# VHH binders against FERM and PDZ domain-containing protein 2 (FRMPD2): the designs that were tried, part 27

Target 1, 301 residues: FERM and PDZ domain-containing protein 2 (FRMPD2), of Homo sapiens (Human) (q68dx3r342to642)
Amino acid sequence: RDLCVVLLNGQHLEVKCDVESTVGAVFNAVTSFANLEELTYFGLAYMKSKEFFFLDSETRLCKIAPEGWREQPQKTSMNTFTLFLRIKFFVSHYGLLQHSLTRHQFYLQLRKDILEERLYCNEEILLQLGVLALQAEFGNYPKEQVESKPYFHVEDYIPASLIERMTALRVQVEVSEMHRLSSALWGEDAELKFLRVTQQLPEYGVLVHQVFSEKRRPEEEMALGICAKGVIVYEVKNNSRIAMLRFQWRETGKISTYQKKFTITSSVTGKKHTFVTDSAKTSKYLLDLCSAQHGFNAQMG
Key: E = the ipSAE of ESMFold2; O = the ipSAE of ESMFold2 at other seeds; V2 = 0.75 times the mean of E and O plus 0.25 times the DockQ between their complexes.

## First folded at step 12 (VHH; framework vhh_etentamig_d1)

Design t4 (from r6 with S57E S101V; at its last look DockQ between E and O 0.55; V2 from the best seeds 0.00; counts 0 for: pae E 2.6 > 2)
Fold by ESMFold2, look of step 12:
Structure t4 (fold): chain B 301 residues (1-301), chain A 124 residues (1-124)
Amino acid sequence: as target 1 above (301 residues)
Amino acid sequence: EVQLLESGGGLVQPGGSLRLSCAASGFTFSSYGMSWVRQAPGKGPEWVSGIDTSGGETYYARSVKGRFTISRDNSKNTLYLQMNSLRAEDTAVYYCARGGVETYYIDEGYFDHRGQGTLVTVSS
């Protein structure tokens, strides 16, 4: 049996396994292939509705595979089983990462998250990050005295929404000028500066999941951001997120679930904040994710 | 006013059994999921087991799975915990709690809406 694991460098890795194989077995095979040694930050996830859901290592693949996967011994385009190698636990500072390959994986995911608009920031920072990614690949601005054609595709460095707003031509000019004025950086040095900028963002390391209000406005969409520092409550309007509440772990008494309901209880005010998810399994997943992130925060400090 | 009254605790030898009861009043018992939480000396609260409104789904912490059985009788407004194969580490005050069939406690001193509990001591 075949499943596809998408690596952070974009490589699609075909993994041979049997119906009784676990997620942990696949994870070990994939991380060994990728020569990763700092494994505690990574996990395997499946994607549902543009959200990543991390899997426990003990989970059997047959329990999560699409229908028909166990009856199809060779990979087909109809019933592709795809998992993603993703970072689940984000360190507060890249200096905590001991291997350059690990820092490179953080860079790759953060760059992808910026381009796919999973990680939001203002236009100035988006342009800066684009230039840093360009420097990581090309180094210094081409100093050739002869006028040349554009040396990069804006879509590879700047999110589509910003390109639409500014136009591709204006983006190209702005990024080129910023690149020309930038100091000499390339490869890992540019990637480290990219990491330094992104780790300062409010949504750095935040795993975002859609939820809904229990209250009188069920049509309004909300989201929960779960990270090492706590939980962020977002209101979603016009396809953008607005942070409404933030709960550090020290301000949280407990988290509980019942069916589709997920409840955060403040230890400071005693107030309960209840959200509705699409299923009891999603509610339990969010509880377990909070537990994991809280534990990571304690270990990282 | 919501009241939860735990009973059935006591001293038991390792390997022994006890059955805890929780009498509920002041609310519609059948409308709420229920759970058991324990607190060992000098430790924070630990969720033990949970049960949905009908008793159709039950949940257990890994430390007690296979040894403990949660149940409820909605006609008697009573929650139960059958504890078998008891170990010294099961020694704690046991509380029943309304709602939050599964719960993760972050603040070790945090406890809301519980009775006085019932002490279970497992010792030779």
Scores: ipSAE 0.369, ipTM 0.717, lowest interface PAE 2.6, mean pLDDT 86
Fold by ESMFold2 at other seeds, look of step 12:
Structure t4 (fold): chain B 301 residues (1-301), chain A 124 residues (1-124)
Amino acid sequence: as target 1 above (301 residues)
Amino acid sequence: EVQLLESGGGLVQPGGSLRLSCAASGFTFSSYGMSWVRQAPGKGPEWVSGIDTSGGETYYARSVKGRFTISRDNSKNTLYLQMNSLRAEDTAVYYCARGGVETYYIDEGYFDHRGQGTLVTVSS
C-alpha cells in the first residue's frame, strides 16, 4: 500500500507500507529520507477541517487511512492517504537548534504558515518576511531587473489576502523596492533573520484549534491556541481571531475533558473555563496536546 | 465525613497483576463518577482511569488502556482497578477520587484526594 507524506519543502514523498505499519515506522522512514537528526520537534499529522492533528507513533496506519486503502492496494487512486511532516514543538529561540537543517525546517514551516494565513501579522511585517524569503532564495536584488519582467511570483512570498487588498502589481513593486534597498543577505543568513522576526510574533509556535462557547448561543466560534507557554483563548468573528484570555502553565491548575467538553481551571482565580469541541476525540486530543506542550516547556527550563 | 480507603497494593514482578479496591463512606457513592489517579515517586499526579455513576462508561489513560480495567459495585460502595501486565513504569501510589473526568494536573494542589493511597511497586 501507498501513502503520501508532504514534506515542508513541498515535496510529496510516496511511502510503501503494509497494513500493520505504524505512524512511527513512516515517521522514521520520512525523517531518514530527509536527513533530519533533531527529531523531537517533529511529528506526522493529518488534516481535518483545515487543522493539523498530530498522530502518536504507536497508531496503526489502517486505523486512520481512508476507506478502501486497506482492501485494494495500488488498484485505484480515488482514496489517497496523505500525512504531513510538521513541527509540533517550537523552541523559543532558533539558537537552541543544533543543526542548520533543523533551522531550515523551522523556516520552511513558518514561511508556509504565513502564506497560508495560519500565522497572522500586520501588513508591514508580511512584506518584510516576503523580502527575506526572496533574499534567502535569490540573494541581492538583480541590478538588471526591469519592472515589465518580474523575477518572482508574488503568490510565493505574500499571502493571498494581502495581494487582494493591495493588488498584485502594487505588491510586486513594493516588494521589489524593499528588496533593492535591503542589506546583502543570502541563503541561511536570510532564513535566520526570517526566524528572528517570526519568533517574536505573539502567535509564534501556537497550534490553533476551533472550539465553541458552552453558553449554548448558536454559531459562537472560539479557538484555543496551545503552545509551549500555555493556552490562549480566542474569540472568532468576521474570520478573525482576537485573544481574550491567556493561561501560562504556572497559572493553570488542571485541564479536564468529558465527552465534547474541555475545561481549564485557573490556579490564580479558581475559575473554570469550559469549551465545546466537535467530538470526544477532539477534546482528548487537546488535553494530550496540552500535556505534551507543558512537558516540552519544562524540558527547556 | 467523606472517606476513601485504598487497598490491594504491593510488590509484584513485571507482567504480574494486582486488583486495587477503594472503600467509600460518608457520601452517596452511586451519585458520583469516580477515578483512579497515581503518583510516581518524585512526579506529579497522573489520572489513570475514570468511570461514570452506573459503571456503563469507562475511560482510560493511553498508558494503561488494554491492561487496566476500572469497575464499581454500588451495592458495596466500592471502586476497583484490575491491573494486568504490570510494568516498572506503573510503580506509584494509587489514589481513588470522586469525579470521573479525565484530568491533566499542572498544579499538584488541584489534585483533591481523601485517602492515603495504596503503593504499587513493580520490580524484579
Scores: ipSAE 0.616, ipTM 0.828, lowest interface PAE 1.0, mean pLDDT 88
ESMFold2 (binder alone), look of step 12: mean pLDDT 83; pTM 0.852

Design t5 (from r6 with S57E K65E S101T; at its last look DockQ between E and O 0.95; V2 from the best seeds 0.72)
Fold by ESMFold2 at other seeds, look of step 16:
Structure t5 (fold): chain B 301 residues (1-301), chain A 124 residues (1-124)
Amino acid sequence: as target 1 above (301 residues)
Amino acid sequence: EVQLLESGGGLVQPGGSLRLSCAASGFTFSSYGMSWVRQAPGKGPEWVSGIDTSGGETYYARSVEGRFTISRDNSKNTLYLQMNSLRAEDTAVYYCARGGTETYYIDEGYFDHRGQGTLVTVSS
């Protein structure tokens, strides 16, 4: 049986495995292929409804494989069982990362998350990040460039929503001019500045998952953002999320789950805040994710 | 006065078994879901297992699922934990607590245990 793992550089890696193979075995093969040494920040995830769910090392692949993968050992079945190598734990500063390859992976994921609109920031910052990505790939503005001719595709550097708001032509012109006026940066130096900018964003390192109000209103979509610093509660409207509540770990007494319910008890107010998830499995996942992120935060102090 | 008295701990080798008991008094035991929570030396409390009021539904932390079994006898006001296939990482003081929901404790003050707990040590 074949499994596809998508790497952060976009490469699709075919992994041969048995029905009894574990997520851990695949993780080791993939990280060895990528020459990664600082493994504690990474995990393998599957995608459900545009959200990534990280898998435990001990989990058997057959437990999570799509139907038919076990019964149909097709030569091309790797296209139907896909996992993703993703960063689960985000350091507060890139200087804590010992290897340039690790910092490069952080850059790749953050760039992808910006382009896919998983990580939001204002228009000015989006343009700045696009220019930094250009500098990482091209260095300085081309000296022989004619201002009216594009040397890059805007969609590779700027999210689609901003392109629609500004038009592709205006984005091209503004990014090119910003690139022309920018200080000399190239390769890793540009990537590090990209990391420094993104590390200042409110949603940096935030893993976002859909939940609902306990009141069960039809249109009340909410989300929880779980990160090293705590939990953020969002209200979601029209594909936009607005932070409503923030619970730092020091402001949180405990977190509990019961069936589809996920409850945060504030240590500041003593009040309980309850959210509904799509399944008991999701509630348990979110509690475990909070535990992992809290533990990571304590060890990064 | 609410009292919870844990017993049954001891020293055991890896792969061994123990059965913990918790005697409850001072409240209507059958009206509460119950949990076992453990605390290893130098670590915060870790929820291990929970059970509803009747014993009809049981819940387990992933670290113990398949190895531990929670049960209760409402006629004796007693909560039990059968621990099989014990590992070194199961070494901890085990407490029983009211409330059957799976819980992650951030502030140790939110785990207000009522008994002294019972020590389980797993070592070769």
Scores: ipSAE 0.635, ipTM 0.823, lowest interface PAE 0.8, mean pLDDT 88
Fold by ESMFold2, look of step 12:
Structure t5 (fold): chain B 301 residues (1-301), chain A 124 residues (1-124)
Amino acid sequence: as target 1 above (301 residues)
Amino acid sequence: EVQLLESGGGLVQPGGSLRLSCAASGFTFSSYGMSWVRQAPGKGPEWVSGIDTSGGETYYARSVEGRFTISRDNSKNTLYLQMNSLRAEDTAVYYCARGGTETYYIDEGYFDHRGQGTLVTVSS
C-alpha cells in the first residue's frame, strides 16, 4: 500500500508499506530520506479541519487510513492517505538545534504557519518576516531593479489577510522598499533572523486546538494552546483569538478527561476548568499532548 | 468515612500474573466510577485504569493496554485489577481511587489516595 507524506519543503513522498505497518516505520523512512538527525522534535500528523494531530509511533496505519485504503492495491486520488512531517516540540532558542538542516526545518514550518495564518502577529512583524523570507531567497535588493516592478509574488511572503487589508500593490511596494533599505542578509543568515523574530512571538511553539465552552451558549468558540510551558485558554471571535487564562505546568495540579470533556485543575486556585471537545478521542489526544509537552519541558530544562 | 483497602500485591517474576482487589466502604460504591493509580519509587502517581459505575466502560493507560483488565463487583463493593504479562516497569505501589476519569498528575499532591496501597514487585 501507498501513502503520501508531505515534507516541510513541500515535497510529497510516496511511501510503500504493509497494512500492518506502524507510524513509527513511516517516520523512520521519511526522516532518513530527509537526512534529519535531530528526530525528537518531529512527528507525523494528519490534518483535520486545518488542525494537525500527531500520531504515536506504535499506531498502526490501518487504524487511521481512509476508508478502503486497505483493500486498494492501486493509488487513487479518492483514497489518498496523506500524513505530514511536522515539528511537535519547539525549542526555546534556535541555538539548541545542533544541525543547520534542523534549523531550516523550523524556518520552513514557521514561515508556512505565518502564511497560512496558524501563527498570528501584527502587521509590522508580518511585513518584517516577509522581507526576511525574501532576503533568504534573493539576498539583497536587486541592484538594477526598477522600484515599481515586482521581482516576487506577494502571496509567497505575506499572508492573504494582510494583502486584503493593504491591497497587493501596496504590499508589493512596501515590501520592496523595506527590502531595499534592509541590511545585507543572505540565505541561512536571513532564516536565522526569521527564527529569532518568530521565537519572540507569544504563540511560538503553541499547538492550538478548537474546544468549546461548557456554558449553555455554544455560539462562543474557544481554543486551547498546548506548549512546552503549559496550556493557554483562548476565546475565539471574528477569526481572532485572545488569551483568557494561562496555566504553567507548576500552576497545574492535574488534567483529566471524561468522554468529550477536558478538565484542568489549577494548583494556584484549586478551581477546575472544563472544556468540551468534538469527541472522546480528541479529549484523550489533548491529555496525551499535555503529557508530552510537560515531559519535553522537563527534559529541556 | 470513605475507606479503600487495597490487597493482592506481592513478588512475582516477569511474565507472571497477579490480581489486585480494593474493598470499599463508607460510601455508595455503585454510584462512583473507580480507578487504579500506581506510584513507582521516586516517581509521581501514574493513572493505570478506570471503570464506570456499572462496569460497562473500561479505560487503560497505553503502558498497560492489553495486559491489564479492570473490573468491579458492585454487590461486593470490590474493585479488581487483573495484571498479566507483568514487566519490571510495573513495579509500584497500587492504589484504588474514586473517579473513573483518566488523569495526568502534574502535582502529586493532587492524587487523593485513601488506603496504604498494595505493593507489586516484578523481579527475577
Scores: ipSAE 0.678, ipTM 0.848, lowest interface PAE 0.7, mean pLDDT 88
ESMFold2 (binder alone), look of step 12: mean pLDDT 81; pTM 0.845
ESMFold2 at other seeds, look of step 12: ipSAE 0.617; ipTM 0.815
ESMFold2, look of step 16: ipSAE 0.651; ipTM 0.845
ESMFold2 (binder alone), look of step 16: mean pLDDT 82; pTM 0.848

Design t6 (from r6 with G100S; at its last look DockQ between E and O 0.27; V2 from the best seeds 0.00; counts 0 for: pae E 6.2 > 2)
Fold by ESMFold2 at other seeds, fold request of step 13:
Structure t6 (fold): chain B 301 residues (1-301), chain A 124 residues (1-124)
Amino acid sequence: as target 1 above (301 residues)
Amino acid sequence: EVQLLESGGGLVQPGGSLRLSCAASGFTFSSYGMSWVRQAPGKGPEWVSGIDTSGGSTYYARSVKGRFTISRDNSKNTLYLQMNSLRAEDTAVYYCARGSSETYYIDEGYFDHRGQGTLVTVSS
């Protein structure tokens, strides 16, 4: 059987496996193909409702595959089973990453998350990041630039929401001018500055998942952001999220799940904060994600 | 007044089995979901398994699923944990606790055990 693994560079890798293959086997094959050496930051995820859910290495592929994948031999079906190579654990500083290829993967995911609006920042920073991505690909502003002839597609560097607010032409002019005036950064040097800017963002390394309030009628939409430092609680309105509470691990006594409920107990206030998820499976996943992120944080000191 | 008395621990070789018991008193046992929580030497508490008030729904940590079975007898006010295929990493003091919720303990003070626990040691 075949499945597709989407790499962070956009490559769709076709992986041959049998029905008994595990997520771990696919992960090892994919990371070997990509020549990744620092594997602990990465995982394989599936997409559900625009959210990534990481898989355990012991999970058999047949348990997560779409209907019919097990029954459709490799040579007679189109590839309908897709997983994603993603970063699960974000270091606090890119200097903790030992290999340039690992830093490149962080750059690629952060750039993609900015463009796809999973990671938010203000207009000034969005333009700065777009210029840094241009510098990573083109280096200096192209000499012999033909007036009125763009050398890049704005959609590849700037999120759609900003293009809509500023117009594509204005974005192109602003980014081009900023690129022309920028210092001579190229390749990895521009990527490192991109990483330095993004690691300062409040939502850097935050894995966001939809939840709902238990207490209001009708139940209002909320989100949980889970990261190395702890948990962020968001209120969601008009497709926008606003951080309402933050729990560092040291401020957290315990986290519990029961059926669709997910509860954080603060060790500072003693208060319980309960949220509703779409399933018991999602509640369990969020608990396990918190456990994994807490463990990662402890490893960093 | 709430009392939980764990028993049934001991020394077992890898692959062996034990059944733990928890005798409850001082509260209406049948009105509470229950859990087993273990604590290995030098480690924090780890939730192992939970069971609803009726015994109709059971829950397991991934590390023990398929090997351990939680059960209860409300007529005897007793909670059980059948532990099969034991491994060295199962070595711990085992406690029972009120509440069936799967729990990740960040601050050990938030595990409010009422009994002394029962020691399970898995070694050759």
Scores: ipSAE 0.671, ipTM 0.850, lowest interface PAE 0.7, mean pLDDT 88
Fold by ESMFold2, fold request of step 13:
Structure t6 (fold): chain B 301 residues (1-301), chain A 124 residues (1-124)
Amino acid sequence: as target 1 above (301 residues)
Amino acid sequence: EVQLLESGGGLVQPGGSLRLSCAASGFTFSSYGMSWVRQAPGKGPEWVSGIDTSGGSTYYARSVKGRFTISRDNSKNTLYLQMNSLRAEDTAVYYCARGSSETYYIDEGYFDHRGQGTLVTVSS
């Protein structure tokens, strides 16, 4: 059998496996191929409704594969089994990462999350990050360029929503001017500055999942952000999320699930906060994700 | 005044079986879902299993599913845990608690055990 693993550099890796293969076996093969040594930050995930769900290493591939994959004599394009190599655990500072390849993976994921608008920040920071990514790839502004002529595609560096608000021409001109005036910076040095900027963002390392309110209106959309520091509760309106509550782990007594319900009990107030998910499986996943992130936080200090 | 009295623990070899009991008093037992929670030496509490008020729905932690069976007898105000195929990692003090929800305890003070628990030791 064949499955596709999408790497953070954009490469699609075809992995040969049998019906009894586990997620862990695929993870080991993929990380070995990529020469990754600091494996504890990474996991394999599947995508569901634009959200990534990490898989346990013991999970058998046949339990998560699309219909027909188990019985497939030949690969068909409609039933492609795709997993993603993603960062599950985000360090508080890139200096904790010992290998340049690991830091490069963090850069690649954060850059992609910015471009695909999974990680939000203001327009000035978006332009700054675009310039840093441009510097990482091209280095200094080309001396032989006419200032108004393009040498890059804005869509590769700036999110579509900002391009729409400013127009592609204005973005091209502003990014080019910022690049021309920037200090000499190239390759890994530009990527490290990109990491310095992104690790200061409020949503750095936050894994966001859709939930719904139990108390007011079950149709009202909310989200939970789960990260190394704790849990963030968002209200979602007009495709925009606003942080309403934050629970650091030391402020959290316990987290419970029952069927589709997910409940956080504050150790500061004793108050319970209950949310509804789309399934018991999702509620269990979120509880396990909280446990994993809490454990990572304790190890990182 | 809520009272939960755990019993049935002991020393057992790997692969062996034990049956734990929890006698409840001071509240309407049939109105509450119940759980077993264990605490290994030097570790925080770990939820093991839960059961609804009627006994119709049961829930298990991944580490014990297929080996442990939770049950209740509402006429006797008693909760049970049948533990089969015991392993060394099952060694812990076992407590019963009100509530059937699977729970991750971050602050161990939020595990409010009312009894002394019953020690299960799996060795040899």
Scores: ipSAE 0.675, ipTM 0.855, lowest interface PAE 0.7, mean pLDDT 88
ESMFold2, look of step 12: ipSAE 0.653; ipTM 0.833
ESMFold2 (binder alone), look of step 12: mean pLDDT 82; pTM 0.847
ESMFold2 at other seeds, look of step 12: ipSAE 0.658; ipTM 0.831
ESMFold2, fold request of step 13: ipSAE 0.650, 0.658; ipTM 0.849, 0.842
ESMFold2 (binder alone), fold request of step 13: mean pLDDT 82, 83, 82; pTM 0.852, 0.853, 0.849
ESMFold2 at other seeds, fold request of step 13: ipSAE 0.664, 0.627; ipTM 0.857, 0.829
ESMFold2, look of step 14: ipSAE 0.031; ipTM 0.525
ESMFold2 (binder alone), look of step 14: mean pLDDT 82; pTM 0.839
ESMFold2 at other seeds, look of step 14: ipSAE 0.666; ipTM 0.837

## First folded at step 14 (VHH; framework vhh_etentamig_d1)

Design u1 (from t6 with S100T; at its last look DockQ between E and O 0.29; V2 from the best seeds 0.00; counts 0 for: pae E 5.6 > 2)
Fold by ESMFold2 at other seeds, look of step 14:
Structure u1 (fold): chain B 301 residues (1-301), chain A 124 residues (1-124)
Amino acid sequence: as target 1 above (301 residues)
Amino acid sequence: EVQLLESGGGLVQPGGSLRLSCAASGFTFSSYGMSWVRQAPGKGPEWVSGIDTSGGSTYYARSVKGRFTISRDNSKNTLYLQMNSLRAEDTAVYYCARGTSETYYIDEGYFDHRGQGTLVTVSS
């Protein structure tokens, strides 16, 4: 049987496997193909409602595959089974990564998350990151100038929401001018600067998932951001999120789930903060994700 | 006064079995869901299994599912954990507690165990 794994460089890899194959088997095949050596930061995820959910290595593919995947040995245009190779654990500093290929994967995902607006930052930083990505691909500003003939597509470097606010023409002019005035950086050096800038962002390494308030009626949309440092509670309005509360792990006594409910208990105040998820499966996933991120944070010391 | 007394621990070899018991007193046992929680040396507490008031629904951590079976006898006010196919990583002090919610403990001070616990050691 066939499934598609989307790599961070945008490549779609077809993986042939048995109906009894596990996620771990696919992960090993994909990471071997990509020549990745530092595997502990990566995982395979599926996408649901624009959110990525990481899979355990022992999970059987048939448990997550679309209907009919087991019965079709030859691929048709229906019921495509797609997984994503993603970074699950984000290091606090790129210097902890031993191989340039690993740092490149971090760059690729962070760039994609910026462009797809899963990682937010202010307009000035968005423009700076766009210039750094441009430098990584093209190096210095073109020496010969040709009026009204841009050398890049703004959509490849700047998120759509900023392009809408500034217009494509203004974005092109501003990014080009910033590129012209920038110091010489190319390839990996520009990517490392990109990583340095993104590592300072409040949402760096934050995995965001939709939840709902238990105490407001009707229940209002919220989100939880889970990362190496702890948990962030967001209120979601007008397609944007605002951080309302932060729990560092040292301020957290325990995390518990019951049915669709996910509860954080503060070790500082003893107060319980409860959120509603779409299923008991999602509640357990969030608890497991917190456990994994807390464990990663302890090992990053 | 609420009292929970765990028993049945001991030394076993890998692949062996043990049955833990928890004697409950000082409250209406049949009105509460129950859990087993364990704490390995040098680690924080880990939720193992839970059971509802009647015994009709049971829950297990992934690390023990298929090997451990939780049960209860409301007429004897006793909670049980049958542990089969034991592994070295199952070595821990086992505690029973009221409540069925799955829990990850970050701060060991929030582990709300009852009684002294019972030590299970899995070693060749």
Scores: ipSAE 0.493, ipTM 0.777, lowest interface PAE 1.8, mean pLDDT 87
Fold by ESMFold2, look of step 14:
Structure u1 (fold): chain B 301 residues (1-301), chain A 124 residues (1-124)
Amino acid sequence: as target 1 above (301 residues)
Amino acid sequence: EVQLLESGGGLVQPGGSLRLSCAASGFTFSSYGMSWVRQAPGKGPEWVSGIDTSGGSTYYARSVKGRFTISRDNSKNTLYLQMNSLRAEDTAVYYCARGTSETYYIDEGYFDHRGQGTLVTVSS
């Protein structure tokens, strides 16, 4: 049977697998194809509601596949089984990454997360990152280009929300001017500066998931950001998220779930903070993600 | 009844090695993440190492990273800790600790199940 794995460079791999194949088998095949050696930072995820959910290596593909995937040779099913190779664990500094190819994968994912608005930063930084991505691909401003004729599509470098606020014309002109005036960076050097800028962002390495308030007031949309340093609680309004609470692991006694509820218990005060998820499966996933991120942090510390 | 039985402790010289084992019974071992925790004389518990349900991810405290290796054999319901390059400060009672599928303990004092422990003494 066939499934599609989307790589960070945008490549779509068709992976042949057995009915009894596991996520781990697919992960090994994909990372071998991509020639990756620092595998501990990566995982396979599926996408649900524009959020990525990482899979355990022993999970059987048939348990997570769309209906009809196991039976595809016998049916004309339209269900596509797609997984994503993603970074699950973000190092605090890119210098901890030993291989150039690993740093390139971090660059690719962070760039994609910026463009798809999973990683937020202010307008000035968005423009700076767009120029760094141009430098990574083109090097210096193309002096032999016909004036006013774009050499790039703005949507490939700048998120849609900023394009809407500034207009495509203004973005194109501003990014081109900044590129023209920028220092001579290209290729890996530009990517490293991109990484340096992004690793300083408050949301760097934060895996964001939608949750809701438990309180009896009208339910408010919230989000949890789970990362190596702890958990961030966001309020979400008008497609904007605002950090309201931060829990470092040392301030957290335990994390527990009950059905759709996810609870953080402070080790300092004993106070409980409870959130509602869309399913018991999601609550368990968030607990497992916290466990994994805490373990990663302990290893780094 | 959940039971965890540690073994493999003993007296060893600095620089030596020991392998600890933890036999688990009374629960579905493969459904729980597992940890090693140690307690030196007169001190509180210190988390040492952790391992996920399958053994695919392993974690270590900075004080032991590079020297200790955690592993598990789900077919034998057994957790292991290979300890190399032992130092005097590794002297402690070592406990095998279970997480739960519904609760993850972060503060070392909140574990719900530990064994009776096995003493490791590193002395010259």
Scores: ipSAE 0.038, ipTM 0.518, lowest interface PAE 5.6, mean pLDDT 84
ESMFold2 (binder alone), look of step 14: mean pLDDT 82; pTM 0.843

